# VHH binders against O-glycoside alpha-1,2-mannosyltransferase homolog 6 (omh6): the designs that were tried, part 28

Target 1, 298 residues: O-glycoside alpha-1,2-mannosyltransferase homolog 6 (omh6), of Schizosaccharomyces pombe (q9p4x2)
Amino acid sequence: MYFLILFSSNAELGEVLRTMRSVEDRFNKRFHYPWTFYGMDEFTEYFMSTTSTIASGHCEYGTKGITYTNHLQFILTISYLVHWDLSQVKPLVENNRLYQQRADALAQENLSYVYSPLFHSFQDWVVRSLLYHPQLEYDYVWRIEPGLKLVCEEKKDIFSTFKDSDIVFTNHVCERKHSGIYAMEEAIEEYKILNTQGDFSNIWVYSNNYTYCKYWPFNEILSLKQIRHNQTYTNLINYLLGSGGTYYHRWTESDILSAAFGVLRARANHMESVGFFLNDDVHYCPETIPYTGRCACL
Below, E stands for the ipSAE of ESMFold2; O stands for the ipSAE of OpenDDE; V2 stands for 0.75 times the mean of E and O plus 0.25 times the DockQ between their complexes.

## First folded at step 11 (VHH; framework vhh_enristomig)

Design p5 (from n3 with M34I S35T; at its last look DockQ between E and O 0.42; V2 from the best seeds 0.00; counts 0 for: pae O 7.8 > 2, unsure alone 61.5 < 65)
Fold by ESMFold2, look of step 11:
Structure p5 (fold): chain B 298 residues (1-298), chain A 122 residues (1-122)
Amino acid sequence: as target 1 above (298 residues)
Amino acid sequence: EVQLLESGGGEVQPGGSLRLSCAASGFTFSSYAITWYRQAPGKQREWVSTITSGGSTYYAESVKGRFTISRDNAKNTLYLQMSSLRAEDTAVYYCAKDFKWRSHDWPKYDYWGQGTLVTVKP
């Protein structure tokens, strides 16, 4: 009923294999949850054969060209890309004065990728397509980024500790609001006037006039069943994406999903027992067990 | 440190051809998408073409069929073959390191080169 997702491309095979080895050795060899991979390009036979050899569960690889007809009923107003494809965004960015003016303004705020159609289309793709992709038929997904390494033995099935009301299990990060985030907040205030569904008093994990905190997506478990079934989520997402904010305001998928989860009053839990490193930049070891068990912490 | 160095610009007559190069260093070139942008005098920077880490290519409509982007991962070099050049192609062309998967390791600012000037004479 559970699976792991790893966003990757063929060029990242080495890092993918190291991450998979870590997750398999520390957790999944006992549970055999499947892996699903998505990338910007078609996966090579070498990539697929190598990753499937390491996996203890079934592997699936994202494919082009399949319609979402079986899932259309609960996502009636969201258009889908079956796969990531930059060509679908070209009319929004080419010869568009508003896009260029917004990109110039955002560049003055020291934001990366403000001019990148590739970046914007990926953020849009994640929100629209990945979460509703027909290959994602499980109740929960564990989103894993290449470069993640589990550093403790994880003997318990962490999915067994989830309550039915849990939507997300992750950490959070706090950032300075940029002008695009103020634009999102304004759009949500306008949405609130037009719509009474949801709880708009708490759209971020935390915020003040200058800072907001959002869910951290790089080691994160999501309830796909609850996300896909919730009309409040789909209505708000349609509204936000319809404004074009991923392109005009440099909204990330984390920005959009965190706001939507806030309106849903999502219950976020910290992975208390899960020790991990990410690209040697982020280090977490359980504080209450500094020298106990089979942890390889520094 | 990330470095991108464009070259190959120059003056050309309408209908002519040029081949731009971008030498990259300071990052794992094969893992990133790389993008060409251009900026005409007094105009805003505009997207020209992107090549993904896996080699998929995308073009702005204004250059499709006339420009070809390519990469040589062994030489850490990006290319833009331009043909059928027009006066409106006159601009400084920039090579930029583009998006990769993860958002926690996104750079503080975008990395691109100093640019190479292409002038198409009237």
Scores: ipSAE 0.543, ipTM 0.824, lowest interface PAE 2.3, mean pLDDT 76
Fold by OpenDDE, look of step 11:
Structure p5 (fold): chain B 298 residues (1-298), chain A 122 residues (1-122)
Amino acid sequence: as target 1 above (298 residues)
Amino acid sequence: EVQLLESGGGEVQPGGSLRLSCAASGFTFSSYAITWYRQAPGKQREWVSTITSGGSTYYAESVKGRFTISRDNAKNTLYLQMSSLRAEDTAVYYCAKDFKWRSHDWPKYDYWGQGTLVTVKP
C-alpha cells in the first residue's frame, strides 16, 4: 500500500493545492494514490473540501488537536497520540534554562527556528508519527513538502520503481554543520558505545569538514514497513528523540532519520527521474529528460 | 505585505499588569500560529508564548501562570495579558508570524513587528 503524505497546516493551503495540482497532473492522475495530510491543528472544512476536489484518490486528514501549556506536557501528549503507550515515555525537556541557553547558542550560529518550541515538537512529532502512527501503516510513503512542484511528467509508477530497494528514496542535500549536529554525532557515538553489537558506519556523508549531507525531506519516499519493523532503526531513532536533541539542539526529522539511516548503512535510491521545484535554491531537474515526457525546469 | 504591529507597552510597577496587542495584516491571520517573543537589554531574544491557528497555547516556564496569550481572528489581533509582572519581564516584546513547517533553510520567522517596550520598575 502506497500513499502521498503532506505534513501541513491550514495556513499552507495555497501551497498544498499547488503541490497537489502538480503531482496530480504529472503523476497521480495515472495511479490515484491516496493523499494523507497531517498537521498540528485540525484542518478546516475548507481545507478538506478543496484538497479533496483536487485529489484523484482518497484524502485522509490527521491532526494532533491538543493544547499544551509547557514543553513537558507537549512532549507527553505527542507521545500519547503517536505511541498509544505511555509506559516508556520520558520527559524530553526538563531544563528550560538549558533550552534557552542552547537556543541562544544556536541563534549565534544564525540557525533558524531556534526559539520555536512548536518547531521542535513538530520535528519530534513527524518522526514519531512515521514510526508509530497507526494511520500510517503503509508500505511506502511519499513525503512531499507543501509548495513543491513536480516539473516533469512521470508515467512510471514511482513506488514500483523503488519497490525492491530498502528504506529511503530521495535526493541528498548538503548543509552547514551547526553545533546541534555535532551534538548529534556525539550522541550517536555514545549510542555506539552502549550498543556494541550494532553495525555502525559513518553518520553522514561529508562533503567537507563543515558540511554534512542528508536525505532531502522535501521529496522522499520511505519504506515505513521496513523502518517500523527494524528494531535497530527504531532503537536508534528513539534514543536520539529521547535525548531531547530536537529541543536542545534543534534537530530536524531529516537530521534524525538521515543520521539513523547513515549509521546503519541503509540502502537508499535516488529519485533521479523526479524533477521538482520548491524555490530557486531547492530544485532538481533531471539531466536526461524522461522518455515519458516533458519537463519544465526553470 | 505582511505587517505586524505591537502595542500596549509601557512602564509598570512590579506586580502590575499590562496587555499587549499585535495587529496583523497582509495575510490570513486565522490560519497562522502567532508567537510572542521578548528581548531584554543585553540578552538574546526569548520565546514567551505561542497560540496556534487552532487555538492551542504554549508558554515559557518563566511566564506560565502569569501571562495569557489569546487571539481575535475577527480583528486580526494577537494579545498578551501579562500579570504579576517582575523586573525580569522588562524587555521589548515582539510578535512574529512563524508558521511554516520546513525542515530546510528558512528564515527564522516569516515576519516580525517592531516591538513594544515593557519596563517593570519599582
Scores: ipSAE 0.014, ipTM 0.324, lowest interface PAE 7.8, mean pLDDT 78
ESMFold2 (binder alone), look of step 11: mean pLDDT 78; pTM 0.785

Design p6 (from n3 with H104K; at its last look DockQ between E and O 0.01; V2 from the best seeds 0.00; counts 0 for: pae O 17.0 > 2, placed apart)
Fold by ESMFold2, look of step 11:
Structure p6 (fold): chain B 298 residues (1-298), chain A 122 residues (1-122)
Amino acid sequence: as target 1 above (298 residues)
Amino acid sequence: EVQLLESGGGEVQPGGSLRLSCAASGFTFSSYAMSWYRQAPGKQREWVSTITSGGSTYYAESVKGRFTISRDNAKNTLYLQMSSLRAEDTAVYYCAKDFKWRSKDWPKYDYWGQGTLVTVKP
């Protein structure tokens, strides 16, 4: 099964509707895949009624997540992971001298949101949700951001086109390695002592001693089948989450997922046929001039 | 250009109250979470409170029940109502533009106000 996912807030409703209209008009009106929305605040009835009217498929609306206690194997862990709440991070950030010292050090390395419990808990929650959130029991997810516009007619089923992919990416992002990234590399070195599966020499899409490149997460398709049900993926991702590096080392969800895909030699394919803009700043067009008429990239 | 301007600090007696304000400009205020931090001399900056774009509020244990964060999106203003003030609340309080729920628009650095001093006299 396949579905579309959109992280948003009620304040972004206008941009959400524009994105949905674009994706529906260019692609989903033919396929009727469901939309799943997540936010940090309860969605208003107006948000839900308006978005469901535009959608050609079923809509689901999550927020912090409500625990389903009949999932016994994960009762304690699921309660924590599904009930995202900033109060869940208090023991990690309040009266924690190591956290505060690491935040100060990372601030000197020109990183944003280093002090923000909200930012750190969001990164942790996204990764745990991909592993465990009950509303994400699908084989694949297309992660779509408000502000995305499809600029080509997409008559083929994009999910079918990229079957057998672990990740279908649209872009890479390259950054200077900060001390937290070196800490992740060290954690992965320690992980390999206990685990023989993986290519521990190629963590990133590209790297040298000072720079690393990872998947840009704002338009991508992920195999939840692999992330949730392949033990080699779940073991590595849970190891990284369990280290606390999202809090102590300012790891992002794209750091964690990209490292896991690299170590496990994920099947990565470029979303080459799909043209899009994001917030009018990011542009990708699969056609060159002269155009065939499928795309409106100008 | 992002600008954050705190005001409302001052001296108070223990048990007193103050209301801090932070005037924001240069970004879509209603789309972002906003936070207060504080820093006493010789100590590390610590998180005080966060309010999401939708109005959900969160507080550090040390201020829960005594401080109330709020926002007025029409005025692009963040507030912190402080009551039952204690000597340990003495610090410079900073307004911060916090995280927007999963967005590509991460800044290269954090945006802080200049700070406003709160002094709770012994």
Scores: ipSAE 0.572, ipTM 0.842, lowest interface PAE 2.0, mean pLDDT 81
Fold by OpenDDE, look of step 11:
Structure p6 (fold): chain B 298 residues (1-298), chain A 122 residues (1-122)
Amino acid sequence: as target 1 above (298 residues)
Amino acid sequence: EVQLLESGGGEVQPGGSLRLSCAASGFTFSSYAMSWYRQAPGKQREWVSTITSGGSTYYAESVKGRFTISRDNAKNTLYLQMSSLRAEDTAVYYCAKDFKWRSKDWPKYDYWGQGTLVTVKP
C-alpha cells in the first residue's frame, strides 16, 4: 500500500490545501493514492471536509494517539501536545540549564530553531510516529511538507519506479555541519561500541570536511514497512532519540534517519524527476525536464 | 569455536614500551569491535581500550595518550601498543570480544583470552 502523508495541524490548512492541489494536479489525479493527514491534535471537521474535497483518493486522519512509553523506555518523553503555536510551549527537557547552554552554543553557530522546544518535540514525534504509530503502518509513505508544491508534471507512477529500492527515495541536501551534528557522530561511535557486530559505513555523504549531505525531509518516500521491521534500524534510531539529542543538539528527523540509513548502508534512490518548491531556500528543479514534465521552476 | 590468544607480555622498566597482540579465530574478526582489559592483583578487571569494526578507538583515561589500540583484519590480530609504562600498569591484560557497550562500562563480554602478564618494575 502506498500513501501520501502530511504531518500537519489545523493551523496549516492553507498550506496543506495548496500542497494537495499541486500534488493532485501534477501527479495524483492519475493514480488516486490515498492521503493521510497526521497530527498531534484532532483535525477539525472543516479541515477534513475541505481536504477530502480536493483529494482524488481516500483521506485518512490520524492523531498522536499512542504514547512513546507503550513501546520503549525513553529518557525524554513528550508530555504535551505539539503545536506550531509557540505560545503554548512548555519546557520539555529535564536539564534546562544544559538545554540553554547548548542552545546558546548552537545559536552562535547561526543555527535556526535552537530555542524552539516545539521544533525539537516535533522532530522527535515524527520519527517515533514513523516507527511505531499503528496508523502509519504502510508499506510505503511519501512524506510531503505542508506548503510544498510540485513544479513538474509527473505522469509516471512515482511509487512503482522505486519498488526495487530498499529504504528511501528522496532528494538530498548538503548542509554545513554544526556542533550538534558532531555530537551525533560521537553518539553513533558510541553506538558502534554498543553494537560490536556489524560493519558501519560512513554516517554521511560528505562533500567536504565541513558539510554533510542528508535526505531531504520535505519530499521523501520511505519504505516504512522495511524500516519498522528491521531491528537494526529501529535500535539505532531509538538509541539516538533516547539520548535526547533532538533537544540538546537540535537533531532533526532528517538528521536521525539519514544518519541511520547511512550508517547501515541503506539502499536509496533519488527522486530526480520530481521538482518541488517550498521556498527560496528549499526547492529543486530537475536539470533535465522530463518528456512530459512541463516544469515551471522558479 | 571462538579463540583469543594474547601474547607480548613481559617485564619492562618504567617508561618503557611493550606491544601486546591478540590472535583471534573462530569468528569474522573484521565485523566485531575488540577490546583490551586488564586486571591487577587484588583489583577488579578494568577496561583499557576498544577499537570498533570501523576503526574508531576509545581509551580509559588512565592510559589515554600512552596506549594505542589497533587491528589488522587481514591477520585477525588485535594490538595494544603501550608506551610510557608505569608501575600501576602492571596487570594481566586480556583480549575481549565485547558484547555490549554500557556507558563506558563493559561488564558484559562474549569471549576472553587467557591473558598475558605485563610487569612494570625497575
Scores: ipSAE 0.000, ipTM 0.233, lowest interface PAE 17.0, mean pLDDT 78
ESMFold2 (binder alone), look of step 11: mean pLDDT 80; pTM 0.811

## First folded at step 12 (VHH; framework vhh_enristomig)

Design q1 (from k4 with Y104H T106W; at its last look DockQ between E and O 0.35; V2 from the best seeds 0.00; counts 0 for: pae O 10.4 > 2)
Fold by OpenDDE, look of step 12:
Structure q1 (fold): chain B 298 residues (1-298), chain A 122 residues (1-122)
Amino acid sequence: as target 1 above (298 residues)
Amino acid sequence: EVQLLESGGGEVQPGGSLRLSCAASGFTFSSYAMSWYRQAPGKQREWVSTITSGGSTYYAESVKGRFTISRDNAKNTLYLQMSSLRAEDTAVYYCAKDFKWRSHDWLKYDSWGQGTLVTVKP
């Protein structure tokens, strides 16, 4: 099963609706994949009612341990229940000095959310949710952030295409690098010493165009079934989460996942065929790929 | 127009307690996460606490166990109960409205109050 997922809040309803309209008009009206709305807080009845009117498929809503299901009931059989339970989240910051030092450094790079423990916790929560939350027990997930719009009509089934190609992970091309992600290399090196599982031959290098990138965690497709059932992936990802990098180095889930899948030689691409618009500074219009349909990139 | 107005600041002795309030208007208060920040003299503004729209709370390590963030959605008011105050808690405390949760390069907060001064006497 495939579905579209938005990590959202009640405050983002307007953007969610715009995103849904865009995705439905450009893509999902043809396939009717279900929508899953997931956030840290409970969704209001109004949110659920309104979003349901736009979706061409089923809508599911979840937060923390609370799930609103319209058609499916999921049975969790994994042992890592506590990992997606926010009540079990470890203290945010243990080393304030280091946190501030790193945050200050990253602020100099004009990096956003460097002083936001909430943001860091959210990144951790997103990763853990993707890996373990029972509501996300799907083969493929397309994670979309509220506000995102598809700029081109997509007539092909993206999920089927990726499944047929056995793609495990997709995210957009690196947009910008920041120094916080350098620590990920060290963490991976440390992990290599501790764990002999996996292929660590694809280590990031300074000359690599995808090294130390701030990837946009708002447009991703994941083969959750593959990664959830692969201890090699989950072990590395959990290790990276456990390193505190989300807090001390401002890693996002996309950074962590990209690194993990890269290091482990997972089949991935950079979604060059999926055009999107978030704002005037964050957008991508396909130009070098075959034209798949009408585009509105402005 | 979003407005945030902090109040409740004042002078207090070490070990004392103080309750700050932030009156919010111009937006659907209940839908947004709210945060407290503080800025001590000669120091940078630092995060103190956040409460989500759903009521989840987060605290800086320096204030854990001493400060409690809460909100009254019916009154559009954010609170910060401070206890066991220390000299190092002296600062101007600011209320902040979270923008929208975004994972990209956006400003974390779109609105700040003018702040309220808390002075803990040595």
Scores: ipSAE 0.006, ipTM 0.282, lowest interface PAE 10.4, mean pLDDT 76
Fold by ESMFold2, look of step 12:
Structure q1 (fold): chain B 298 residues (1-298), chain A 122 residues (1-122)
Amino acid sequence: as target 1 above (298 residues)
Amino acid sequence: EVQLLESGGGEVQPGGSLRLSCAASGFTFSSYAMSWYRQAPGKQREWVSTITSGGSTYYAESVKGRFTISRDNAKNTLYLQMSSLRAEDTAVYYCAKDFKWRSHDWLKYDSWGQGTLVTVKP
C-alpha cells in the first residue's frame, strides 16, 4: 500500500515538502509507506534528495528513457506510458479537422484547456499509468495532491480499515455536462451493447440531464490490484481511452475513472476519519475526531 | 487576477524575424507550463508551442526549426523567437497559462490576453 503525488514542476518543491511533512507527521512516520512521484519534467537531484530525506519510506520517481508494454493486444497503445511526452499526442491534434472542430465547440461551452495538447496528453497518461505503470505495483495507492495538509493524527493504519474497497473517496465534484460528457455517455451505451456486465443506468456519483458528479481525484485511495487485474475494469477503461475522448471530447482522468467505477459497481467507501485542508480553501473536519483532541481542524 | 500581455508583433517580409513577449502576472509563473497559440482570420485557434515549468519545449510541426519558445521565470515573461517567417504564419498570437496538475485547475476558465498581430507580407 503506497502513496502517490502528481505535480507539474520541480518549482513546487516547497509545497510538496509541506504536504509530505504533514502526511509523515500525522500518519506515515508510524507505517513507512513509500512515496511515488510523477511530473512533466525530469526531477532534479535537489528535488529527489530533499524529498527522500524527509520520507520515512522508500521514494520512487518517474523516469524517462524507459518504455513499458503490457498485454499483447494493446502493445502499441501503451508503448510510451512510462513517460509523459507531448510528441505522442501531436499527430492527434495537428491537421485533424475533427479535433479542431471539437475544440472550438467545447471552447464555446466555456470549457478550459480545450486547445491544449499538454492537458489532453497528461489526462490520458495518468489513466494509462494507473493501469500499467511498472512503478505502481501496489495493492492500494493513496492519491495525494501537493498543497494537501492532514490536520488530524492518524494513529491507526488507514489502509487496514479499507482493505475490501475498490475506491475510498473523500469528496466528489459536480459540474454541468458539456457535449464531451454526453459523448462519453453515448460511448458507454455502445459499450453496453457489446458488454452486459455493469450498471449502465446511472454511471456517475449523481447525475441528471444537465449535471454530473464524479469522484474528486486527489486525496483518495484506489485499489490498483483490483483495477489492474480485473479485465472488466481494464476492458471498459481501454474502450474509453481507445475512443480518443481525452483528446476529442476533453475527458479528464476523473471522468473516465468515475464512469468506470459507476458502471462496474465499485465498492466505494467515504474516508470519514481523515481531516484535511487543501491550500486553505478546502476543509474537511471529521465529526467524531475533534472530540478526542487530536485535530487542528478549526 | 491572471493577466497576460502579449507584445512584439508587427509587419515583416517573408524570411524575416520577430520576437514576441508575454508579460504574466496574477499567478506563480514558474510553476506553470506556458504555451503560444495563434489564430488567423477565418481559421481555428492553433497550438504553436509549449514550454514546461522545467524547460522542456514542444513545437507544432509547422513551426519546428523556425520558432524557439523560452521563458524567464525571474521576469515572469514568456518569449517566442520567430525566424524564417512565411505568409502562413500571419495570425494573432496569444500566450496562455497552461495547466498545473491540481484538482481545481481544469474547472477554471482559461485566461487569454488580447494577443499580438503578426503580419507576414505576401
Scores: ipSAE 0.674, ipTM 0.871, lowest interface PAE 1.4, mean pLDDT 79
ESMFold2 (binder alone), look of step 12: mean pLDDT 80; pTM 0.809

Design q2 (from k4 with T106W L107A; at its last look DockQ between E and O 0.18; V2 from the best seeds 0.00; counts 0 for: pae O 7.9 > 2, placed apart)
Fold by ESMFold2, look of step 12:
Structure q2 (fold): chain B 298 residues (1-298), chain A 122 residues (1-122)
Amino acid sequence: as target 1 above (298 residues)
Amino acid sequence: EVQLLESGGGEVQPGGSLRLSCAASGFTFSSYAMSWYRQAPGKQREWVSTITSGGSTYYAESVKGRFTISRDNAKNTLYLQMSSLRAEDTAVYYCAKDFKWRSYDWAKYDSWGQGTLVTVKP
């Protein structure tokens, strides 16, 4: 079971429609996979009507204000996870001297969004949603960023091409480790004492004492079957979430997921055949020649 | 380049009111959440309020019921209406372009204004 996911807001409808048109025209009109949209605010009827008209598959719209009565009634412990609400994070960031001291220290390390409750809560919410969100009860999800444009015809079913992958990625990003990343490595070392299954000598895609590399979170396919139903994955990810490091150490969702995939030696594959642009800043062409009939990497 | 220019600070008596403004340029204002932060002398920078691109508002407990955040997308301007001001509200107030609802954000650094001083007299 396969599932397309896109994070967006009502203000971004134009970019969303261009992205959906590209993905539908190049790929999904042949396969009719469903779309799920997540937003910080309730989606308007106009947003839902126009996106559902373009989609060749079913559309679902998840927000902080949408209730999922069938699933919420049956799974009460995750109801707050389905409904993102910044007010639920306030006790972790307000009048909390440790949080404030950590934020000041991280700011000196040239990190963005260190003081932002919005940033921290989004990172936490995304990871918990991958584990528990009732709208994501599928085998695989393709995470698609607004602004993405497919530049090749994709006649093969991309999901079936990568059916044995835990993660299908486009690229890596390498950054200098900040004190929060060292804290994550320490937390994983503590986890290792209680769980010997994993490769704890190589947490990241690549790292040395001062640099780490992780998967870029846009334009990726994730196996929710593994993330949700493989106890090894869920145990490690919940351990990291339970430490509070998304708030105290400015961990991102890509930090947590990349570390989990690294420790568990996930089956990672490159999205080799899928050409795309994401604005003028990021692109990948599977062809060395700019135009081949299948691809137009111009 | 992102530019944020705060104004409207000043001195006020306890219980008084002030309205802060932040003129924004260099980015698509309507697509981002916007926030106010403040920093008193010798104290840590703290979050005050956030308004989402869709207009949902959030407040720190210490200001809830006294401060109102708003935005005017036609003027690319963020506002903070402050009332019932207390001595503890004395701080430099900063406007910030906040995180938007995306799996990835290309910003390599925080975008802050220079701040505007609010002083509540004893």
Scores: ipSAE 0.670, ipTM 0.875, lowest interface PAE 1.5, mean pLDDT 80
Fold by OpenDDE, look of step 12:
Structure q2 (fold): chain B 298 residues (1-298), chain A 122 residues (1-122)
Amino acid sequence: as target 1 above (298 residues)
Amino acid sequence: EVQLLESGGGEVQPGGSLRLSCAASGFTFSSYAMSWYRQAPGKQREWVSTITSGGSTYYAESVKGRFTISRDNAKNTLYLQMSSLRAEDTAVYYCAKDFKWRSYDWAKYDSWGQGTLVTVKP
């Protein structure tokens, strides 16, 4: 079973609707994959009614679980729903000086959200939700951020294509590497040392230029079934989350997942055929891959 | 509609103090991290401070020990207590509401106020 997942809120309804219209028009009208709305708040009746009118498939709306308290607790209590409660958000940072130092450094690199503990916590929450939230137990999920648009018509079943190719993770082409991403190398190396009893023959492989890239965490497809049922993946990802890297190094879920899959040599695709538009500065239009149908790229 | 209204700016001598306020409306104030930014003449806007919904605070190096960010959720108001002001603190100060979730690199906040001018001069 495949799902289109939007991490959204009631306040983002406009963007959600625009995204849904785009995705339906360009892709999902042909396949009718279900939409799963997953956010920090319960969705209003109006949200649910309006989104349902656009969706060609079933719409599902996520529910809250236990309040977020500690990332380590999530590791130990994976049987519970991941819950995002902003009123209870506490930084997972123990070394404030280091946090600020790193944030300042990353700010100099013109990196966004470096001073947003909420952003860091959200990234942690997103990854843990993807790994453990019971409402997301699907074979494949397409995680889409509100506001994203598909720029070209896609007539092929992306999910089927990825499944047939046993692709575990997809993300767009690496735009750049920031210094925080490089810290993952150290974290992974430490992980190998600490896990001496495991088989880590493939745990550390620098495979290509896409490893440890900064990716836009708003458009990605994951084989959740494969990831969730692979202890190697989940252990590594949990370790990375536990390292505080989302805070100290501004890792996003895309960064963490792409790095983990890269070093484990998971089959990945960079979605070169899936054009998107978020804004004038964040977009991708396929240039080298032929596509059929209508296309509107800026 | 989200509205942010800064106030409290003015002229002050070096070493002086000012307290900025940001009145917020149109959203659940207590649920969001809030930040102060400033933009000096001829310079880019820079981050000054952030306070989380949980009350944790963060500061730019340039203002550490001198500025204090706080919030009153009952009043939907963000504050910036500035002390030991310096000439280089002269800027328009902006209140910003954090996104709950955004992933693009330049839209750090979804809402900004109009700003309030702080001028530090002898």
Scores: ipSAE 0.013, ipTM 0.294, lowest interface PAE 7.9, mean pLDDT 76
ESMFold2 (binder alone), look of step 12: mean pLDDT 80; pTM 0.808

